# Designs tried in a protein design chat: VH-VL binders against q0atu2. Part 92

Target 1, 119 residues: q0atu2
Amino acid sequence: MLDKKARIRTSREYRNVFEKGKRLSGRFLIIYYVENALDNNRFGFITNKKIGMAVIRNRIKRQLRAIVREYQGQVKNKHDIVLVARAGIGKSSFEGMEKDYIAIMKKAGLFARNANKID
Key: E = the ipSAE of ESMFold2; O = the ipSAE of OpenDDE; V2 = 0.75 times the mean of E and O plus 0.25 times the DockQ between their complexes.

## First folded at step 3 (VH-VL)

Design vb28 (framework fv_ivicentamab_arm2; at its last look DockQ between E and O 0.04; V2 from the best seeds 0.00; counts 0 for: pae E 10.7 > 2, placed apart)
Fold by OpenDDE, look of step 4:
Structure vb28 (fold): chain C 119 residues (1-119), chain A 119 residues (1-119), chain B 110 residues (1-110)
Amino acid sequence: as target 1 above (119 residues)
Amino acid sequence: EVQLVESGGGLVQPGGSLRLSCAASGFTFSSYDMNWVRQAPGKGLEWVSIIGTAGDTDYASWAKGRFTISRDNSKNTLYLQMNSLRAEDTAVYYCARGSYWDETPFDYWGQGTLVTVSS
Amino acid sequence: AYDMTQSPSTLSASVGDRVTITCQASQSISSYLAWYQQKPGKAPKLLIHKASSLESGVPSRFKGSGSGTEFTLTISSLQPDDFATYYCQQGYSYSDVDLTFGGGTKVEIK
């Protein structure tokens, strides 16, 4: 689990990202990202009902958190980033999710230059 | 017509407590973020606190620990509990409606209620 | 932090004058800046949001411009009703930062 400091927790914080941030769509994920005034990044996760039953949504959320945690140290700082799961993610493998995450984050230019776990 | 009416202001001794209220009407109260903003006599505007639609709260750095914002949607009322009051807390306290969709933190304001902290 | 600096603090002008107020942000807030007007003994009134969008009922003589860190409020021809204090406010970030106002600019009669 991500540290509290690394989590978007409030509805207001989520709305801020959605309203002020940029949006990019991947195959399985949509990311909204905006600069924050902190020294660290914060991540939010949204899994809509269209993803599937609660057990599926929770699984997806856990998987996304694991992916984010894995690459957390390689993301450019001072960003609030919300990951929104797309409908097809429920049928994706973990590796597929990871690949999509990396691709979309690269497209957003959010990976640090010295990232070593990135293709 | 959107209306916000603050009440509860008055004279209080240092170290004392006071609870402000803001009665809202003319809009769906539960659908909006609500804020408190204060203004010391002859000074500028200073944001105090916000409460989101989900009940999530946040505070100015100087307000944390002494001020508590809350809302009762059934009564269309916003509250500000102020504890350990100091002379520098003397100000007119405004409630202000947030407009997150219009990229404005405050689109409607109450008339304000004066809080005077003095021995 | 998003510090907001307004200038000037006080401005003396006459009816009909072109008035310019500036607001500087310590870091980029894109176009998410609001301007408020406040008259003595009254609550602030929202004039402009998102740097340049006039609120309903606001006279067209008010114009907001700018983006990033530099913003300007211009009153093309000052009217008697415009003598007041004006505040800018950042609306860019709500995340663990204060919704910071500028220090204000008092527009007085010359």
Scores: ipSAE 0.011, ipTM 0.641, lowest interface PAE 9.6, mean pLDDT 89
Fold by ESMFold2, look of step 4:
Formats: sequence, structure tokens, C-alpha cells
Structure vb28 (fold): chain C 119 residues (1-119), chain A 119 residues (1-119), chain B 110 residues (1-110)
Amino acid sequence: as target 1 above (119 residues)
Amino acid sequence: EVQLVESGGGLVQPGGSLRLSCAASGFTFSSYDMNWVRQAPGKGLEWVSIIGTAGDTDYASWAKGRFTISRDNSKNTLYLQMNSLRAEDTAVYYCARGSYWDETPFDYWGQGTLVTVSS
Amino acid sequence: AYDMTQSPSTLSASVGDRVTITCQASQSISSYLAWYQQKPGKAPKLLIHKASSLESGVPSRFKGSGSGTEFTLTISSLQPDDFATYYCQQGYSYSDVDLTFGGGTKVEIK
């Protein structure tokens, strides 16, 4: 489970990632990422109200957190990473979100060498 | 050099249809969210619609059901299909480059194409 | 949802004047606000993003400020090239999307 150290919490922390970070867009996700000065990674999650009702947005957040937790050990350290759900994500499957996450994280160079063996 | 060139404007009768195009060059079109913005003669700017990199769309409430935004990434072209046109739709229509999640929404604009809806 | 109220609608000023234009959001938009300049017959030009960050090539006499619901564009010493219409716009928000423009402020020569 992601502990408090691994969470982006404040508006200032989110803004730093958006202002200073790099951006990559996938099919269902956009990631923003920037190197931090910590000894660990931090993750943030954004679901826009355009995605759907609150129950749908909460389901998507749970699924994204589960995906991030599953692969967190393969992520290169010292990064703040914000995952932004795109409007079409509500119609995706868990597998579709997972594939998109893996592809975009590989493209960003954020997975360690052994992460390429995930899929 | 980023360029956006709108076309397809003209004179149309109320209830008619018109399709606008925006040809993009000088950047990786498929990596950017694209927008339509309109301006009635002597009036202010009014956002019309957005299409994201995943094909996700949104519309101003008054445009929903009448206008359809689309893109063809193989042709670097943005489209706006306008149906059931009314006199109040008379405006210059601009395409604009932006990010769905970027704090800098419209950094490049086309020259606009005039749509006149008259009885 | 997000209404943007821009004031004044028209402003008469002389070269060298300090000019202030305000924009108010109906709900907090943090710092996700952009300012545009538009001259007659031309497309708008982005001046400022994130409330206070000047775009490349924009003269330093332009200054954006504010956060939350109240935002200001200031021109510290008006130049002949600055007579134009200015628009604010709620930019993308990490919590919501509202692309509404303010009504515009026409800066005219006195």
C-alpha cells in the first residue's frame, strides 16, 4: 500500500510537478513527472468530473492506485509523478489502463531495466 | 514553426450545416489537445469544443448535440461539423492548440475562418 | 459552473499610464488563469499563463498577479502597441476543466 511518504498531498506539490515536470500522454492517461530531492517516489492521482459520476471516478482512482502499487518497485526512484485520467478512461478496462500505464512509463524512461519484463 | 490554418467558413442558411477544417503543421499534432473558439462580430471570445489526444471530447453546453469536433491524426487536421446552424452562430471560428491538463491553455491560434448564418 | 467576470469593459488611457485590468472567477481556480491580447482583425495572443508567468517575447511591463478568485493584469507603462482588447480565461485545472473567457477589456487611447 502507498504510505504517506509516497503521496503528493498539497496544491503546491501538484503545481510543482505541472510547472516543472515533463508530460507524456497515453490513450487513457497523462503523466507529469519531475525529479524530486527525496529518497523516494511520490504519486498523485487526478480524475476530472467530466469522466463521470463520483462512483465511476472513485472506481478509476482505486484501479489506478492498484496499478501503481503493483509496479512501484520497478519505478526509478526520486520522482514525483502525477497520473491524470483522461475523459475516455471510464470506458476502459483494468487491463487497458494497466497496459497504458506500462507503455507510458516505459516511454518516459521511468521503469528500471527489469521492468521491461512486465509485459 | 507552428502553424494552424482554418478553412471551410462561408455563408449558410439557418438550419444548414457546415464543416470546418484546421490544418496543423510544425509540431506533433497527435500529442496535443485541440480546441475551437469563436468570436461573434464585435463580441468576445467563446470556447466551443475540445478534443484530446485520446479522442475524448467536450463541448460548450449550447453546442452539445449540434456541433461535433473530430481529428484525423494521419492528416494533421482538426474538424468541426456544425449542424442546425442559427443566426447566433455567426462568428469567426479559430482553432487553438492547448493541453487538456496544461496551465497554458491556448499558446497557438489560427487566423480564423468566418461563418455567416443568414436568413 | 465557472463564470469569469472581467472589469472594466472599456478603459481609456494615455501612453505612459499604469493600467490595471481585473478578472474574477465565481469559484477558486487556484492559479490556472491565462491572459490574452487581441488586436483588431487578428487572432488572440497568449501573454500570461498560470496567472503570473509571462510568455516568451512578452514585454516585462506586463505583469499578472492573483490566485483563487481574483486576478489582475497590470501594464506598468502603457505603450502605443498595447492598445488592444484583453481577455482572461480560466485555464485547465487539475480538479476540473472550465475554459470560460472573461468578457474582455478594450484599452483605448484617451
Scores: ipSAE 0.007, ipTM 0.581, lowest interface PAE 10.7, mean pLDDT 83
Fold by ESMFold2-Fast, scan of step 3:
Structure vb28 (fold): chain C 119 residues (1-119), chain A 119 residues (1-119), chain B 110 residues (1-110)
Amino acid sequence: as target 1 above (119 residues)
Amino acid sequence: EVQLVESGGGLVQPGGSLRLSCAASGFTFSSYDMNWVRQAPGKGLEWVSIIGTAGDTDYASWAKGRFTISRDNSKNTLYLQMNSLRAEDTAVYYCARGSYWDETPFDYWGQGTLVTVSS
Amino acid sequence: AYDMTQSPSTLSASVGDRVTITCQASQSISSYLAWYQQKPGKAPKLLIHKASSLESGVPSRFKGSGSGTEFTLTISSLQPDDFATYYCQQGYSYSDVDLTFGGGTKVEIK
């Protein structure tokens, strides 16, 4: 699980990211992101009914949190990042979501240079 | 040698239907996203649709509800089912490997197949 | 929406000329831009990916440069085989509704 400190918790904090942040769309994910004034990154997750039934949305949310947690050490510090699942994410595999996440984070300039190292 | 060969184009009346095929060889077809891209006579390139490795699909807004992309990995073949055809759909339709989303987008293209929608 | 504006629409040049084609994005796309070459009656061919990375087999006279919103394709010494239409394409943001290709630049004989 992500630490409480690493979560976007309030509707005001979500709204700030949407209003002031940049937007980048991947195949299965959209991210909204903005630099924060804290010492750490914070993540938010949005899955809506267009994705599918509650069991599918819950699976996707768990898998997205797992992906974010796995790669959190590669994310440039001091950012608020909201992941919005696109309608088509329900048809994706875990590997597909992971690949999309890595691609959007690299394109957004949010992964450290060394995030691309295979070794 | 990577090869993509389109077929199925021809003359069709407005409101008609047509199915295009793209036969792939020389690579592991199931490992690549595949696309249809069209070009009206004397005009520029226009992306039509993508199908991912997991069977996930997306379409240009004007193609939704009329066009259906599909693939048969056992036959190394990509399809585009086109319904409710309009004069504006007259174009050469290309099969292309990859995704414009990738750093190395459409790296191989077929020769194209001409679809003419006219009364 | 990432609108891609390509200029000029048509360019007249002679063999040996230095040719420059420009592609402008409505919003920053970092370095995620590709260039394609299309000869009459043929399919497009990928020339350059990620703004400046030349594809295998593409002559060194082709050079891509730029980042953010402004990109250029330069042909340092135009050859007869280079008379073609060139297209840019953004790969930064995935969209099923946005225009991803520029309008094209036709390089024709002067």
Scores: ipSAE 0.232, ipTM 0.778, lowest interface PAE 4.2, mean pLDDT 88
ESMFold2 (binder alone), look of step 4: mean pLDDT 89; pTM 0.919

Design vb29 (framework fv_ivicentamab_arm2)
Fold by ESMFold2-Fast, scan of step 3:
Structure vb29 (fold): chain C 119 residues (1-119), chain A 119 residues (1-119), chain B 110 residues (1-110)
Amino acid sequence: as target 1 above (119 residues)
Amino acid sequence: EVQLVESGGGLVQPGGSLRLSCAASGFTFSSYDMNWVRQAPGKGLEWVSIIGTAGDTDYASWAKGRFTISRDNSKNTLYLQMNSLRAEDTAVYYCARGSYWDETLFDYWGQGTLVTVSS
Amino acid sequence: AYDMTQSPSTLSASVGDRVTITCQASQSISSYLAWYQQKPGKAPKLLIHKASSLESGVPSRFKGSGSGTEFTLTISSLQPDDFATYYCQQGDSYSDVDLTFGGGTKVEIK
C-alpha cells in the first residue's frame, strides 16, 4: 500500500495534473504527469468503468498500487503522476500491467535508471 | 469558465441524418471523456454515447449501428453523427463532460440542441 | 441493462418541508449512484456522486444515502430554488450495460 503522502487525494490535485500535465499512452495505461513543489512523488489511480464492475476495478487498482510501490525508488522525484487504466487492462495479467507501466515510465523519462527488480 | 455549446439540431425527415457538434472551452478538452445524453420532450434523461481520451467509444444498445461519436482535439469539438433517424429520436441532445476521476459522472453540460424527427 | 426505478414520479411540497426521493437499481451498483437536478428549460446539474458525496457549491440540506440497490435523496428543508426534477443515475459500469437514469421525480409547489 502506498503511504498516504504519496497519493493524490483531492479533486483539485487530480485536476491540476490533468490540466497542466503531460500525457503519454501505453497499451493498457495512460499517464498524466507534472512536476510538483513537494519533497516526494504522488500517485493517483483512475480505472475506466468500461473495464467492468467495481470488484474488477478495485482489483486493478490494488495491482497497480503494488506495481507503483515496487518501482517507487526508481521514479524521478518531485512528480505528481496519475495512472488511468484503459478498458483492455481487465483482461491483462499482472505481469502485462507491470511491463506496460515500466515501458511508459521509461518513455516519459520518469525513471532514474532501468526499472527492474535488480535492487 | 468551462463551457460546452451544442449545435446542428433541427427538423429532419424519418430516415434522414444529422451531425451534431459541441464546442468546448475553458478546460483541456483532450484530457476528458465526453458524452452525449438526450431527453425527449417531457421525458427523462437517456445516455447515448461516450468517447474516451484514447478515442475508444461506447454506445447505448439502441444507438449502436446508427449513431457515431467522434472528437477533434485540435478544434476542441465533439461530434455525434446520427443516421437512419426515427420519430423516437426526437429529443434535446446534450453534450456532457465526464469527470476526470469518473467518466460516468457528468459534471458539466451544454445547453442542448433540439432534434425533431417528423414528416 | 440496469433498471433504475425512481419514486415518486411527482411530489407536491411546501417550502420548509422535508422531501425524500427513492431510487432502486435492479441489481447491485455498490455506491456508484449520482443525483442530478434539472430546472425547467435548463441542463441537468450534478448534485451528488458515489451515493453520498456532495458536489462543491451544493447546499448542505441535500443528502444522499444508500448502497447496493436502494438509494435516497433527502432535502431537509425545501427552498424555492429546489423545485425541480431530480434524476438518479447508475454509474457502476457500461461494459455490457447502458448507463441508466431513473425516470425522474418532479418536486413541484403544493
Scores: ipSAE 0.360, ipTM 0.811, lowest interface PAE 3.0, mean pLDDT 89

Design vb3 (framework fv_ivicentamab_arm2)
Fold by ESMFold2-Fast, scan of step 3:
Structure vb3 (fold): chain C 119 residues (1-119), chain A 119 residues (1-119), chain B 110 residues (1-110)
Amino acid sequence: as target 1 above (119 residues)
Amino acid sequence: EVQLVESGGGLVQPGGSLRLSCAASGFTFSSYDMNWVRQAPGKGLEWVSIIGTAGDTDYASWAKGRFTISRDNSKNTLYLQMNSLRAEDTAVYYCARGSYWDETLFDYWGQGTLVTVSS
Amino acid sequence: AYDMTQSPSTLSASVGDRVTITCQASQSISSYLAWYQQKPGKAPKLLIHYASSLESGVPSRFKGSGSGTEFTLTISSLQPDDFATYYCQQGYSYSDVDLTFGGGTKVEIK
């Protein structure tokens, strides 16, 4: 799915994004984002146990990774981005999560102009 | 540095009980999900239980009703109460930290404590 | 109920060899697979998460690959420190939150 270079891997790297980054909230998602010194984007995902049971959290993580992968080519280069699932995400549909992701990324200015799945 | 130190293992008769402890240091204990994983002598790894940051718990299906995981954040300590012990519960019991990003990944482990169940 | 099957159970190799360990899931776990290394008398150490992502400090000679039901761990040029038992673990878990490890592969000196 996501290339190893496109993944935020350690708790230290997550903390850097939280401490240095900007924050935007959507309906089901919060993103934290900061420019990095790399030549690529990196993504992180957080679904804490307060959201629900493990089966719900695992479903949400899989769906978020799938959404991020699908739109990866539309994201402005050189950013570390962490997606944090909000409590209400367990009641959302896949389409609802996807629409929220697109909306928040556009609002953050992280999607390229005229970006779509085929660009 | 992250450290996890287990204690409380020993010899116990079938049907007996033991309480294991894991002392954590070098990180903000209350921010991490914690796990117990066991390994019978000469055998593989077997997940036992998890406790989340909100105190929510999950167990391997075979452990439910006999084992209870708990934590005391004021003491940075994880516990496993084991009741109705059987010969097949003989194992080294490891305390393991769930990764900040994904609670099902065990990024730091203690040295383990041996529990022997025999007559 | 995700059964994880590792092969081989034991592998004999020499320093400098390329070794490959396989992990098979009884049903699809997408990319939710981790690899651990355990040396005799020591606790396991996380090497790889999400099938292919190396943990910090893990040498680049370790590579994970695969998705769905078939996964491999490859060590491109075996070093003395690499003689150990390796375990795969699924983090996918749908039923009763049972996390499952493979049976392990012992890499020993030829």
Scores: ipSAE 0.007, ipTM 0.553, lowest interface PAE 12.7, mean pLDDT 84

Design vb30 (framework fv_ivicentamab_arm2)
Fold by ESMFold2-Fast, scan of step 3:
Structure vb30 (fold): chain C 119 residues (1-119), chain A 119 residues (1-119), chain B 110 residues (1-110)
Amino acid sequence: as target 1 above (119 residues)
Amino acid sequence: EVQLVESGGGLVQPGGSLRLSCAASGFTFSSYDMNWVRQAPGKGLEWVSIIGTAGDTDYASWAKGRFTISRDNSKNTLYLQMNSLRAEDTAVYYCARGSYWDETLFDYWGQGTLVTVSS
Amino acid sequence: AYDMTQSPSTLSASVGDRVTITCQASQSISSYLAWYQQKPGKAPKLLIHKASSLESGVPSRFKGSGSGTEFTLTISSLQPDDFATYYCQQGYDYSDVDLTFGGGTKVEIK
């Protein structure tokens, strides 16, 4: 579950990311992202009716939050990031969504380089 | 002012290849999904392909395997590589920008470039 | 697949007329329908998105309505600048199906 401090919650905050941020699209996901002045990252999730009925949209939203949570430690700090699900995401596997998320975050330069840094 | 300028069209023999280009200006090219839409002479509009900001692509069912969409953000240019051309591919090919808020809406279009596939 | 059927294919009208163009989707697309205007020799122009939302700069005489499978574009008082071909487009799904346009409706001088 994402901590509430890590969630974009208000329409004003979403609008800020959309207006000031960069946009990058993947196969199943679009991200909008902007550097923030906070000490942490915040994530927003949008599942339009194009995705399907409310039950499907809510499932996708839960799965996306789970993916974001799993990789939260790899995301460069101080960013507001909004994930928008594209049409067809409901037909993808969890692994497919996860792969797309990793690919777009790397492409955006938002994923920290993986390093085997054991002291 | 947003501008999209297509080039690369011309006469080609059946089975041949052509690469179309679309030069973009007046907006941050890297932040938008880009599309190709075609129109056979005297006929209606037909979606060809989309490329997202992350470089992921999708194609009309009839275009898969023959057409390849690509982009070069450093040159603000969109491409369409067309292989194994057929007479029914004869059309004006339009470069179209996907709207910032909804990639399926084509908010700006180029003037088009004519591709004629004939013996 | 989403087949988009427009009617009529051709419409003859006079300046000042109210004209109505219909677009039917083969299965529900909710409200994810756009309308485009294309004048002879020119690229299409986006007029309306999400069935009823006018694009900036589009005259208020254009009105879109509908949801599900039945959609309508109405021009309340046709102007000379409105003689063009109009296309509807589903924007609901392109993940497993193609983005599709209707066949077009040509609005010509009576």
Scores: ipSAE 0.008, ipTM 0.686, lowest interface PAE 7.9, mean pLDDT 88

Design vb31 (framework fv_ivicentamab_arm2)
Fold by ESMFold2-Fast, scan of step 3:
Structure vb31 (fold): chain C 119 residues (1-119), chain A 119 residues (1-119), chain B 110 residues (1-110)
Amino acid sequence: as target 1 above (119 residues)
Amino acid sequence: EVQLVESGGGLVQPGGSLRLSCAASGFTFSSYDMNWVRQAPGKGLEWVSIIGTAGDTDYASWAKGRFTISRDNSKNTLYLQMNSLRAEDTAVYYCARGSYWDETLFDYWGQGTLVTVSS
Amino acid sequence: AYDMTQSPSTLSASVGDRVTITCQASQSISSYLAWYQQKPGKAPKLLIHKASSLESGVPSRFKGSGSGTEFTLTISSLQPDDFATYYCQQGYSWSDVDLTFGGGTKVEIK
């Protein structure tokens, strides 16, 4: 589970990300992201009705939270990030979701990079 | 199909307390943010409070400290605990469902329950 | 708090008329404005969200427009079922926590 402070909680916080943030689409995920004025990152998760019944949507949410938690140390600090599951995510494996998440976060420039061997 | 039924309204004296209930049916209650909106006789609409799916709450500035919104997902019921009631709290109180994509939009409303604060 | 001002407060119209209702926000709310219709003794009904997106089942004669601070609701050919009070609502509230409605516009039969 993510710490309470690492979760986007209110409708206003979600709307801020949608209104002011940037959007990037992956195969199974869309992320909306914006810099925040806090000392930490916050994540939100949306699994809309197009995905399927509540049991499927809840499973997807749990899997996405697990993925985000695993990679939280690699995310550049001071960002609010909302993950929106695309309709096709229900056909993905956990590994497929994980790979998509890594790909979109890298493309967004949100994953921290270590200094290269060659500067 | 979607139904919201308010109850608990009535006559109460100034300084008194009252608890409103809203029974929801026809949708997955736990997946939606819920709101209370009121309307004084012959006046316009006034937002009171919201409760999110995770139990996060927000209130109109005038309602903070006096009103408490809560939900019981096992009973598909929304509540509004109103304390320190004043004559200006006299209104029809509506239970309203937040839209799935934007919880500040009220896509379904109950019929309302009248609260009269009078000696 | 975001102050929402509607005009006119009341208007008289005949069936077939084009009716325009305006809503002004005290500061920019982007496109996060909704319109509701309320008939006497009934709960409000959501008509339009995000300034111009018509809700399912709402007749196409209803149109919303605007962004920032000025918004309009237009009914292109008023029908008997359209005599009601209309409310705008801001859903923006990034700096102020309160969701606010306009004062309402009552559309009456001439």
Scores: ipSAE 0.007, ipTM 0.539, lowest interface PAE 13.1, mean pLDDT 84

Design vb32 (framework fv_ivicentamab_arm2)
Fold by ESMFold2-Fast, scan of step 3:
Structure vb32 (fold): chain C 119 residues (1-119), chain A 119 residues (1-119), chain B 110 residues (1-110)
Amino acid sequence: as target 1 above (119 residues)
Amino acid sequence: EVQLVESGGGLVQPGGSLRLSCAASGFTFSSYDMNWVRQAPGKGLEWVSIIGTAGDTDYASWAKGRFTISRDNSKNTLYLQMNSLRAEDTAVYYCARGSYWDETLFDYWGQGTLVTVSS
Amino acid sequence: AYDMTQSPSTLSASVGDRVTITCQASQSISSYLAWYQQKPGKAPKLLIHKASSLESGVPSRFKGSGSGTEFTLTISSLQPDDFATYYCQQGYSESDVDLTFGGGTKVEIK
């Protein structure tokens, strides 16, 4: 699971990302992101009711956390990033979610150059 | 300071229509799922509708076809269009914000606006 | 599809009492249940999410428990500020299925 220090957990922390951050949309994901004053990255995850029942929403959050963890070594340090799942994500494969995440993060300039994904 | 202020309530005759507004301030409105929840005088809470950050909507089964939720992110305002009103729709209508970590939890509420459907 | 039944509808209690409120779901909702407090003339306040997780600033005398279909809210040593109506809410339901609240439990002064 993603380290607790790497998760955005409070409404205040989410609010900071939304107030100060930039927004970028992908096929299944929207990200909001801002540089933080910490020594690490933090991630937040949001799903809406149109995705499906709580079991499906939690599956999506779990899969997104797994993807984020797999690629955490490629993310430029000192950022707070919130991933918002779009309604269509419930029909996507794990690989589809992963591809969308990589594409958005590259477009946002948040992936370090020539980084490899974590084993 | 997070604030939600409802308006548009009042007396309306059965079969009539009414539009409620909720003015949001103190947070990045476009980043939150928003809800309407109602409470008939002396009775319990009843969920009415949700609108997601991407504009996707969902409704209580009894509200479908009569009520329409919408949002205007440029004005930080949530709306509820209510048509074909019945005496049973008499209630205080609350605007409620979905929590970042779980959109089906309501972490901030307005003070409500009273809708009375009577002849 | 997910009916929520609370019991009792009302209960009378004194300051210092232990109060227990029950919420029953018509079908399993895993642990996706929240508790709200509503004082007269005020909007509800979120107290507990995911059955047992206290919201920031909520006193430790409030405790939620349960999973599946049966849940409880316990107030271990009732304070004057705790006289209110309490509602459970399931957040489990899928798209096109209602989010539902229990009928409420009014905790009033004995």
Scores: ipSAE 0.008, ipTM 0.605, lowest interface PAE 9.7, mean pLDDT 85

Design vb33 (framework fv_ivicentamab_arm2)
Fold by ESMFold2-Fast, scan of step 3:
Structure vb33 (fold): chain C 119 residues (1-119), chain A 119 residues (1-119), chain B 110 residues (1-110)
Amino acid sequence: as target 1 above (119 residues)
Amino acid sequence: EVQLVESGGGLVQPGGSLRLSCAASGFTFSSYDMNWVRQAPGKGLEWVSIIGTAGDTDYASWAKGRFTISRDNSKNTLYLQMNSLRAEDTAVYYCARGSYWDETLFDYWGQGTLVTVSS
Amino acid sequence: AYDMTQSPSTLSASVGDRVTITCQASQSISSYLAWYQQKPGKAPKLLIHKASSLESGVPSRFKGSGSGTEFTLTISSLQPDDFATYYCQQGYSYYDVDLTFGGGTKVEIK
């Protein structure tokens, strides 16, 4: 469950991240990310029809939000980050998505080296 | 402004190896997925391989085990290592950039480098 | 496997003609189809993505349509610059399957 202010909600906000941000792709996820002028991080989520039917896309979106919430305290502050699910993510386990997320966030330099999960 | 320049093509004997390079300029190379696409003389386009920004790779079914895609972001260069070459690998090999929004779309291409596999 | 079949393989036309090229996918790819233009000795150029969305700078005489398994590229009034080979490409998936292009349609002068 992500707090409302931690969500990217408008098409203009998504466009800003895409146009001005950096891109990094993992096995199941692509992230687009840019520093913001706010006091907090904001996350956006995109699941398209390549993933599968609406029920699968909605499940993936919920699972990604859960993963992001679990690790939000480890993300360097003041970033807008959009997660785009790649084709094939629907065949991944929750653990597989989680591992991919951690790997790409570390590769992007957005995770602290010894970050801990939020409990 | 965006430029992709392939090199390394030439005549090679069946069973031989060859390494292709693609020098990228005019964009942030590290932010884009990169592809190799080939075209046999007088024939159509055939996708070879993709490499993501995190270094994840995928290959056409016929290329697995013989071809290896790699990238060096510090040099803005994409590579394709080709082993166990066959006559049917004779083609112009194009370096192609995956679109920022959809890695399956090839928005910029180099002019290609000809690989001829013949005795 | 997403086999892409284009028809016709060759098309003869005159300037001002309406040209239609068809692309068939062996399985549904929703609207994830792109069209490319290739001139002799040159690299391909992306024209259309997601079946009907024109790329920046592409003239409005080019129109893409279709969804599922049948797609069409139409050039409403052929110009000299349009004599080229056109390729469709499925952009739906490359996970466990290959990205595939159609065989191409050469639009040549009559």
Scores: ipSAE 0.007, ipTM 0.662, lowest interface PAE 8.7, mean pLDDT 87

